# VH-VL binders against Cytochrome c oxidase assembly factor 8 (COA8): the designs that were tried, part 146

Target 1, 167 residues: Cytochrome c oxidase assembly factor 8 (COA8), of Homo sapiens (Human) (q96il0)
Amino acid sequence: APERGAERRDTAPSGVSRFCPPRKSCHDWIGPPDKYSNLRPVHFYIPENESPLEQKLRKLRQETQEWNQQFWANQNLTFSKEKEEFIHSRLKTKGLGLRTESGQKATLNAEEMADFYKEFLSKNFQKHMYYNRDWYKRNFAITFFMGKVALERIWNKLKQKQKKRSN
Key: E = the ipSAE of ESMFold2; O = the ipSAE of OpenDDE; V2 = 0.75 times the mean of E and O plus 0.25 times the DockQ between their complexes.

## First folded at step 15 (VH-VL)

Design jg69 (from jf9 with heavy chain N57S; framework fv_ebrasodebart)
Fold by ESMFold2-Fast, scan of step 15:
Structure jg69 (fold): chain C 167 residues (1-167), chain A 124 residues (1-124), chain B 108 residues (1-108)
Amino acid sequence: as target 1 above (167 residues)
Amino acid sequence: QIQLVQSGAEVKKPGASVKVSCKASGYTFTSYGISWVRQAPGQGLEWMGWISASEGSTNYAQKLQGRVTMTTDTSTSTAYMELRSLRSDDTAVYYCARDQLYDFHKGYSPFDYWGQGTLVTVSS
Amino acid sequence: QAVLTQPPSVSVSPGQTASITCSGDKLGDKYAYWYQQKPGQSPVLVMYRDSKRPSGIPERFSASNSGNTATLTISGTQAMDEADYYCQAWDSDEDYVVFGGGTKLTVL
């Protein structure tokens, strides 16, 4: 049996049903950029009444984030290491030290660095191609499940409205 | 076959100079550099410097600046390392090693071949 | 003042896994290289660019490099692996090359 007026008065169409304490998240939160991937991690909020479908969507999003973080952390680190080794090798070949007379790090000109960037991209072409393919596949799956969750929520609202009307 | 063959052992007095040679064979000498690395008895490896076989450009370890000179003779595919103002703590085995320059297509293998080493003893 | 620190010695029994560490400030942000030196012989390159093996080096040799520590791992260690091992990296501040102090691997 339905409870009296106190419970029914809280049935506001667009109202916030409950206060979330300042130190507890009621929503997804974005953290600072990761040191290596330079991507901001998302910490997903788990609703109290999460459906199996909502859980599947959340886990898919978490898994995709972990995959993406790992890819870019590895790629950025590899790029940084190869760039430094390239610079050191070129400076050594020129008979130059690692520091300028002013004590700052010695650098290569834009033309030499352009050669490195071109070759690095060429060398990693297949790796980036597979990354893009997997990225699109993962986002398609996420979009598909977002649609399913949306439809589930519409259906649940219709059922709740029907029950309210029938009571 | 790729080989680096060094000159024989030397005994020097403090204050003297020593010049060690390293003859390369089995590869295009001017396509690589030569690094020199020394090792005091029972101690670890210490990098001394590098020379380009094609350009003749050099980089020397900060500790050895002013005392070391590296040269090459392309006609004989030979690298040389001269160390001046010898001290007793310069007693070491001196190695030459082939130092591959950065190559986008071949990969990178620094110090991929080493000479047999030259013992230089500095004593009075 | 880049310094690479290695333990002076590591002992393992034949067939066990040996791990030799090389520590330096932000070493994982650089490429690390490893050399094997047997008594009376010249050093031999055994690992390059953190984890790659030159031709002729057995697959039981592997390596990693992360954070402040690079590690050379020898699985199924054999008597012939007994040697001094040196790590090497680029010196970002002074010279082009810096070596670790070396680790003597003893088998048995």
Scores: ipSAE 0.493, ipTM 0.778, lowest interface PAE 2.1, mean pLDDT 83

Design jg70 (from jf9 with heavy chain N57T; framework fv_ebrasodebart; at its last look DockQ between E and O 0.40; V2 from the best seeds 0.00; counts 0 for: pae E 2.8 > 2)
Fold by OpenDDE, look of step 16:
Structure jg70 (fold): chain C 167 residues (1-167), chain A 124 residues (1-124), chain B 108 residues (1-108)
Amino acid sequence: as target 1 above (167 residues)
Amino acid sequence: QIQLVQSGAEVKKPGASVKVSCKASGYTFTSYGISWVRQAPGQGLEWMGWISASEGTTNYAQKLQGRVTMTTDTSTSTAYMELRSLRSDDTAVYYCARDQLYDFHKGYSPFDYWGQGTLVTVSS
Amino acid sequence: QAVLTQPPSVSVSPGQTASITCSGDKLGDKYAYWYQQKPGQSPVLVMYRDSKRPSGIPERFSASNSGNTATLTISGTQAMDEADYYCQAWDSDEDYVVFGGGTKLTVL
């Protein structure tokens, strides 16, 4: 089996916005959109009496979030770089500078940009398919663990009710 | 095979002008640009500017603005770089390089082919 | 004007991994290109668009670009890899090409 060379994921600097939720928050907090991924990070609440199952769920959610942040940060960066290069090259081909005679930034028309978007999406189609697949797998796992945690909580509540009835 | 062939070495006096040629072959000349890069003895690479072979549009390094002129002859697939008001610090090997246009599959790969270089010596 | 900074020299033993860095303001937001130049020869494109390898370039050559630093990596460095290496980027704001100062790679 040919060892699929681990594509060294260029770790986009995890400039996770250090949004610090209020210390007394008993809830998950949603931060502002990350500047690279444009995804809003979630700060997960950690209960004082977190069960092993709850901890596993939280970790899975965190890992999935980090994975998602990294993916989109990298995709957005790649998109930005390619777009800029495309615009420049097209302007150059047209004999146009980056700036118009009025000093404004030269732009391509909507049709040319549509071609870029189409080709960019086509080129990245497989990558997006894999992302979607993995996204579904991760979310399915999260949902499954959410169900387990919910059952655990129900069970614990029932045990507590029984103990209170026996006393 | 893609090839860029430059003119031979030049010796010039201060204040003179030099015109270096770069003949391109093995590809559609008008589908690309030509960039010029120079390298002083024992120094790094310095970008001088580029020209579109199709449109003749140029962009020059600010440092060389007013002294450099780049032209192309599409009939001969030849690019030219003229440098005026030569100084001793203009002594360098001058390179032409093919400047790619954006390819949707490959992307942009500037300077994928280089000329052999032209030594220009400016001496009193 | 954007400046790309490279170490002036890097030394590596045969078979070891060489790493050459190129640092510049917002370089992570741009594509980096790498050129190899052997003594008395023209530069040769060895890496383009951060991590893409041209045809004919050995697989031992790799590159990355993160933050403000591009890195050229040569795994299993060979004597034939001794050369000057230049990083390059394009400044979209001023529309000019910038080269790094170059790094002399010595294989000892």
Scores: ipSAE 0.598, ipTM 0.834, lowest interface PAE 1.0, mean pLDDT 89
Fold by ESMFold2-Fast, scan of step 15:
Order: structure tokens, then C-alpha cells, then sequence
Structure jg70 (fold): chain C 167 residues (1-167), chain A 124 residues (1-124), chain B 108 residues (1-108)
């Protein structure tokens, strides 16, 4: 169809890498991992005869993807900022510079980083619980609409078959 | 009440040394570090370095390596900053500031409390 | 070495919103801090870790940090907010601490 497979320039959300699906595609397209969220975005194929119910399902899936991308982009950024601050504070406290004599970036060993990981997980516990709750709610809604779309497709098949028999 | 009280103004000749003191009160001195920040007349803030009040560990700004020494006296809750081989471009107000060690839960930023400043003038 | 660029001055009328920017390469990948300095006085911490407000700082102060730009926002600006404002971040390469050049906020 003329509207199918046309390449669209999509503006990526803040923190998400840009990607474009191949032209003339009749399938959903999966892009490379986003630099910030580390999640692969899905570009949804829009059929020429998309029903209003199918459109609602697609938009719900797109909105859920955007929410998920933003959550993990923000979480990963927070992790990175706090990790950098922790490392700098520890190196400063030890009287060490940010770079070794060889010019390499100074680092802490795994044992020293264990305190950071433990504390970061601990203080983000509530945030992750709320994320999981919302994630389940969103997936329940998606599953519900998927069921409605499936029923619509069955009904349409039955209607088509009945029309052919009556002719 | 948390306070950092610095020594008085100094006038020095080029090539001399200056030692500024910063007396802390109202908190456990050894639980924090002290950073030193200077400000030339009409200019912005420049970080000079920091010292741990508990360990005495120091870290100095690259520009000041070899010219600055920071020390503490835990018995008097006082930090010191000595700058040697003074030049005219060392003329500045010198501040001490309480510098929080990394603590996941404290809610304070580095430089949460500052001394009143010490004017050091370097002139011939 | 890393440079944090601030506008030299910002002017607002009383009751208006003041916006002070601080720009640096990938500044949004670091935590930003803000200090207020009135003439003849020491700096005072007004915002920390991008958007957190210390005890005693009015609610009209807020901040954000994204991409290359951190922003300090003062809503309903009052005459008492007239001061120099400095941003600060961790230096990625050498000196741990870097300050912006400062912004003079004028209210009138």
C-alpha cells in the first residue's frame, strides 16, 4: 500500500538514539540499543486498514515503550552520576589524582565499589518497586487490548465467511 | 551552630609565604573535610584543594602543586592553608569551606558552610 | 580545564522568574551545584545534586541539569536575591572541582 513501508523521520525522545526502519517494511522493526536506556526501541508497522482498536493497542504499546525508555535512561544516568561522584570522593579522600602516572583514568577495585552498589540498590528499592507495579499495570492493559483485537479479527473472519456463504 | 572562622587579612611581598587558618565549631570536625577556594578581586571562584580532618590526607589543584600545603590540628578543630612563593596573581580572598565526605544519606553538598574569607594582598 | 560557561549578567523585574544557565560539555552527565554570593559575603550553597535544595533555602529556588546545560531558576524573584551566582561540577580530568565564571543577577 502507498502508506505502508514509507520511511518516516521520527524524532527520538530525549536520551534515546535515533533510528529509522527500512522502507517498504511490512513488519515491526527493532533498532539498536539506546545509548542511555540500553533498551532496543521497536518501530511499529502501521497497516493501511488499521482499525480504531488496533490503533489504540499500538499507541498504548508505543506510549509504554516511551515510558520504559525514559525510566531506564533516567535511572542509568542517575547511577552514572552517583558512581562518578563516589569514585571522585574516594580518590580525593585517598589523595589520588583522577589519572594514574600512565595517563589512564584512575579507578577503584571491585571490593571498594561493592559499598556503592549495595547502597545504590538499597536507596532505589522503593523506586524499583513502583516501576514494577506500573510495568505490570501497563502489560495487563496491553494484554487486555490484544485480546480485544484478537476477538475483533475473529469476528471479521466470521462476518467475511458468512457473507461469502450468503452469496 | 556550625561556624568556620578564618584568620585576618595579610599583606605579603612577592616570594613570601602566607598561612591562613580556619577554626571549625558546632560539628564533629573529623567527620568532614575542608576545601580551600580563592577568589581574585572581581573574579570567580577557584578550587585550591582539600584535606581530610580525620586522616590528614590532601589533594591539591594541579596549578598549585608544590606551592600549597594543607594541614589540620584536630585538638583545636583548625585547618591551615599555606601558600608559598607568592606572586601578584595570588592576591585574592581565600575561603575555607566544609567539604562533605561521600555519604549516601546526608543531604548536604560539598561546600555547605564557608568561612568569612581572608584577604591576602601580594604587592611590592 | 573543563570550562563551565555562565552569562555574565541577568536582569529581571521583582516578581518575575530569573533563569541562570551553566553550560559545559556533557554537564548533564555530572551533578551540578549552585552557590549565591552577595557583595562582601561568603558564598552560600543554594542547590546541590542538580535539583536538591538545602535546608533554609526558599522554595522559589529550583534547578535542573540536562544535556550540556544546568539551569538555576528563581521564581517570584525578590530584591534580596540580587547576588552573584556560581555553578560547580566535578572536573572529569584533573582538579575534581570546577566553577562557572559567575552570573550577576540584578533585580529592578
Amino acid sequence: as target 1 above (167 residues)
Amino acid sequence: QIQLVQSGAEVKKPGASVKVSCKASGYTFTSYGISWVRQAPGQGLEWMGWISASEGTTNYAQKLQGRVTMTTDTSTSTAYMELRSLRSDDTAVYYCARDQLYDFHKGYSPFDYWGQGTLVTVSS
Amino acid sequence: QAVLTQPPSVSVSPGQTASITCSGDKLGDKYAYWYQQKPGQSPVLVMYRDSKRPSGIPERFSASNSGNTATLTISGTQAMDEADYYCQAWDSDEDYVVFGGGTKLTVL
Scores: ipSAE 0.586, ipTM 0.828, lowest interface PAE 1.5, mean pLDDT 84
Fold by ESMFold2, look of step 16:
Order: structure tokens, then C-alpha cells, then sequence
Structure jg70 (fold): chain C 167 residues (1-167), chain A 124 residues (1-124), chain B 108 residues (1-108)
């Protein structure tokens, strides 16, 4: 079966999330959500005859995934630490214990928690703006190289057909 | 010039009580809390509890609940810690420390200023 | 109760880097704090919120916190850094404040 430029690289079906990718799979695989970032990693297929342009695209996608995973893992951790510190500080100020009379961890009311969420987002606003800017830059570059790879594959198929006609 | 000055060393018999004072200066006393931390000879730091200078609300360490009382006098900018039913294992240096309230802009920095410590010796 | 475990002592030569660890269950999910106590003196806050340095603390002090372990690092260690060092974190289960057992840093 000849490869055509309109055929997309297959992604792993949802059912393969519980298995390690095969050593010589011809498809990218989507793994389970990462515990820290809550993002699903892609296990990229490395073809036998990967062109320099295809390699550039794959590495850019790998680097972008790693960057994205790291950003959200760090943000989720920071959010959890700040939230716990805020709750503990406010409970302490109120003269309350860390646990309710039922033995459950004490929390703050919805109004107080809303204050935390608002201030956390405000405090991290610039960081999220830089993330959005970099996200767009990376995804634009990925899309650009995807187009170049598609054209490269069409051109190679044309050369192969021209060679068969001339021979 | 932020300063916490504690009362002098005391010697007590088992079963007695002790009341340690902590005079704050150089900052707005009611904008912060005071934590009390003790250190037995050759041992580490043990948090005892804290009090809000403005509201008078308290939180005590579970092990000391029922034996400790913390109060403040806003007019003199002074915090007090009273420990009752003293035992020999209550022999320690008792510190007061300023306990910063949470601030979204500054963050949180507990125990940024400490008193000089008050040695309480419990001997039979 | 919740426990923060520190090595009892750490020895380092002058000018070398000292590392003092503090281990606790889920400690990397909380902010960690560090205090220095010289003999006969009260403790001094040297690092807060994992890695922030208060004004007046030399830049050779740094800290990190991940997993179950927080680490205080003193680069270019000087004789004046010889002290006991305590980590501290918010206790989520019983009392608000938990201190580590302390680490005696010796500069030989």
C-alpha cells in the first residue's frame, strides 16, 4: 500500500493506553494522562527512512510536548502549594484546627476560596500570557513544518512516478 | 528596629505555672500574630501555638491543649504565654516569634523575627 | 504524627558546598522553610517558601523542594555558617507547624 499525502499519521486508538508502545510501531501512540500535568503524552514513531525535514518536525513536536507538560506540571504544583498555604493561614487566623469535628480536613467557605482563586490568577497572569504567546509560536511552527513535510512527500511520489515512466 | 523582648529566666517547681511575656516594638502589633516555640536542652524546636494580636484568636499544639493559655495586651504591645501544671520535661527555652499574616503580594514568611528566649527550669 | 526527618549532622570544608536535607511525606506538595540557629542564640529565618531568600541572608544560601525532600544548600561555606539548621512546613494532619529534628553543620 503506497502512502499518499492526504493520509494523516494515525494516532493510537484509546484502547492502547494500557500497553507500552510496540518497539517497531508504524504509528504515534497516545499514552495515559501524566499524573502531574494531566496531559496525555504522545509516543512518537520514528520511521526507518525519516527525512531531515520529518526529523525536524518530530523533534519540534517532542520539544513542544515536553515544554507543555513541564509548564502545567509546575503550575498545578504551585497552585496546590499556594492553596494549602492560604487555607492553613486563614484557618490559623480564625483560631480553627486543621480538621473538622468529623475528622475531615477543614476548608474555607466559597467566598474566601473565590478570593484565593481570583488573586492567584491575577498574580500569575503575566506567566500565562507568556505561555499563550509561546504556545501560538510553537503551534504555528509545527503547522508550517507539517505543510512542508506534506509537500515533500508529494514531490517524492511524483519523482518516483516520473522515474518509472522514463525507465 | 523590629524587636521582641521577653521576660527573664524562671525556676519553677513541678505543678506550678509560668507566664512568659513578649514585648513587641518597631511594627504595628495588631497587624501580626505571635507564635510560641520552645526548645528543650539539646533538643529541637517545638511549636506550642499562636495568637492573633488583633482578634485574640488562638491555636494551640495538640499536646499542650488544656495546659497553655496565650493572651495579648494591645495597649502595651505585649503577648503572654502561660503554661500550667509544669513537669520536668517542660524545662526549655521559650521563644516568641512574629508570625506574618498571609499577604497576596508579599506572600507568607512565618517566624521572621524572634525574641531572645526565656529559660524556664522545672526542678523538684 | 507528621515527621520531618533531617540528618543529625553534616560536615563540610570551608569553601565547599553543604547540603542539608529534610524529608517528609508529601513535603514537595507544601512550602518549606529554613531556620539557622547559632549556639546560645535564637533562630533566624534563612529561606522561605521553598527557595526565597529574606533580605540580609547571603546569596550563597539557596534551597529547593520536590518529591518528599527539601534541601538547603550553602555554597562557599564559611565558618560563620556553622550552626544548627531546622526545616519547617505546614502540617496538614494535626498541628499547624512541624519542625525537623535539626542538623548540626560543622565547618572543618
Amino acid sequence: as target 1 above (167 residues)
Amino acid sequence: QIQLVQSGAEVKKPGASVKVSCKASGYTFTSYGISWVRQAPGQGLEWMGWISASEGTTNYAQKLQGRVTMTTDTSTSTAYMELRSLRSDDTAVYYCARDQLYDFHKGYSPFDYWGQGTLVTVSS
Amino acid sequence: QAVLTQPPSVSVSPGQTASITCSGDKLGDKYAYWYQQKPGQSPVLVMYRDSKRPSGIPERFSASNSGNTATLTISGTQAMDEADYYCQAWDSDEDYVVFGGGTKLTVL
Scores: ipSAE 0.374, ipTM 0.709, lowest interface PAE 2.8, mean pLDDT 83
ESMFold2 (binder alone), look of step 16: mean pLDDT 89; pTM 0.926

Design jg71 (from jf9 with heavy chain S31D; framework fv_ebrasodebart)
Fold by ESMFold2-Fast, scan of step 15:
Structure jg71 (fold): chain C 167 residues (1-167), chain A 124 residues (1-124), chain B 108 residues (1-108)
Amino acid sequence: as target 1 above (167 residues)
Amino acid sequence: QIQLVQSGAEVKKPGASVKVSCKASGYTFTDYGISWVRQAPGQGLEWMGWISASEGNTNYAQKLQGRVTMTTDTSTSTAYMELRSLRSDDTAVYYCARDQLYDFHKGYSPFDYWGQGTLVTVSS
Amino acid sequence: QAVLTQPPSVSVSPGQTASITCSGDKLGDKYAYWYQQKPGQSPVLVMYRDSKRPSGIPERFSASNSGNTATLTISGTQAMDEADYYCQAWDSDEDYVVFGGGTKLTVL
């Protein structure tokens, strides 16, 4: 029995979204959608001469991606579980079985599901609000560091140009 | 305050039928369903089926092979479970339990209150 | 079709943490529920929707559900916690409720 405090039913299994760019790739590589989050992960290329500032930006982007992946994996699992409960409850109320004549899972029409979607969004309002706040904070930080890296690259380019002019 | 009170013990012969009652009090009967769960001596819990107190809609465990009927009487806030063609392996304590219909604000919370149980003995 | 497997018995000393597992294929994708049953008594709901406690259930009861295993944890176990514990889930594929076989918790 797990005695670890952080195990959650919504947590995606480690390694399930494994992907790897070709050995000789010199670009960021975009993988297939993750099974749980439905988001495409980015594998960041690490240049041999990466500056400390470039490393800081890359780590921030990686940490933001991991946070985002975890949030949506958990949200999608919660949504699926609650949707299933809602459908079962409504079908029972209507006196319908959970399966069609052909054995497929029975579904509710779009009008009936609209109530679930509205209530799900309402119930999760605070959670989504905090997600959006953190998402904006993370993107502001990333944008700030992207600007710093861009200035560093411009400076280095000017430095090389000045050095060429001296010769 | 919330209570489910079941009818008394029954002794039946193989092939007979038994009808167990479950009287609800302390809540609005039609806001919930009633599930029936049985437990053979020394064995675990087995779900038999569910009935909506408002609509009378039912869903039965397939293993009971069309031998079970669940009904409600809204005027007396009472649920009933009738099991026909009794066999010796139907000997069990039969429980009724309040089964919450999905409440989006609270979620799905089945079996939050249980009756005291009714022993049904099937012997020749 | 789903089967929930529980250990038949678990023993713990008073004040220690008891852990009762419930295993089933993709159980973490379903909501798990836990019931306590003392001899000659009706079952009592102690945990619902994986990790939530009903009003009146002590804080020492907690639960989790991930992957193939749901776990009921009782910290600071007391003699009054001695009972049979059953896990339960909805089998949406077969349209029925499934219970685990039950675990007898002994507090010595």
Scores: ipSAE 0.015, ipTM 0.631, lowest interface PAE 6.8, mean pLDDT 83

Design jg72 (from jf9 with heavy chain S31N; framework fv_ebrasodebart)
Fold by ESMFold2-Fast, scan of step 15:
Structure jg72 (fold): chain C 167 residues (1-167), chain A 124 residues (1-124), chain B 108 residues (1-108)
Amino acid sequence: as target 1 above (167 residues)
Amino acid sequence: QIQLVQSGAEVKKPGASVKVSCKASGYTFTNYGISWVRQAPGQGLEWMGWISASEGNTNYAQKLQGRVTMTTDTSTSTAYMELRSLRSDDTAVYYCARDQLYDFHKGYSPFDYWGQGTLVTVSS
Amino acid sequence: QAVLTQPPSVSVSPGQTASITCSGDKLGDKYAYWYQQKPGQSPVLVMYRDSKRPSGIPERFSASNSGNTATLTISGTQAMDEADYYCQAWDSDEDYVVFGGGTKLTVL
């Protein structure tokens, strides 16, 4: 499927951007930042003999990545829309145009922008708090499953060593 | 009850000027701006400009720059729109509409209440 | 100068869902607004900031805005919903306000 980034609007996609690893490898790969979320997507390596536990960990990590990408894509879009509307409203109130004489996008002074940032953060505080809570819960679950996978691998290694000793 | 009441219909000759009034009631006039929007017969809506009721600052549509003047009279809670050098293609219903100033928590809500409209006919 | 394109007409039967679109380059990066105008009457704000409904507007009205297209949706369309509908957005260039060309909704 062709890359569609250039044809897509600045709207929140539900998935992660595709990328090409340098070459097929037995390791995870990290791509360039997604256009909308500004987060780097991870391509997870799937081993041929992946255990059910390893599959659960991988799917949990993939699901967490998708959730995180979608949250930040939506947050960045909301921020951009509100920032643009605030700037347009203030410029209109001053009787100013949307472009400077040099053709650049008109902006507000640092004090006015600081007020916008302060109010935006304030009204989004609860949303960010819930995001952090879910982020910690998801990372705790990932860490827990990573521990389980590590114990499974240790057990399998010990089982292999014991089997070799019996031969 | 929030209400915007406009002046009556007018017939003008090409080259004349017209001044339409819009009297606001039922809210604090200076907390909002007033936008003017016109609609030629059988056509769509065209934004003409905006005025702050408190500051008197204006912003006009580029194509009308130099021909339109918007003013307010806070003592009577009335907005005015004067269009000069009238042409036949200025024949339209002219509306005033209440235009909310940006609020950090609610954002922007333009044109939440409209006047009844004033038909201006420009003919020779 | 931004251009907002609407279909000139949409027809639905009573009780059906009407969908009115408004298309513009990167419209989803801006807030969209919707107005209803009945014959001989002034426009009425029916939706603001993409999907918010003013007091007094029936719950049957909803809206969305994503990508290049904003959509006004009227569920369980009634004869009283027959009107011209206009979308509006902030212009990113010179004019502060740009309106779509309007859509005549007919309920047959």
Scores: ipSAE 0.527, ipTM 0.800, lowest interface PAE 1.8, mean pLDDT 84

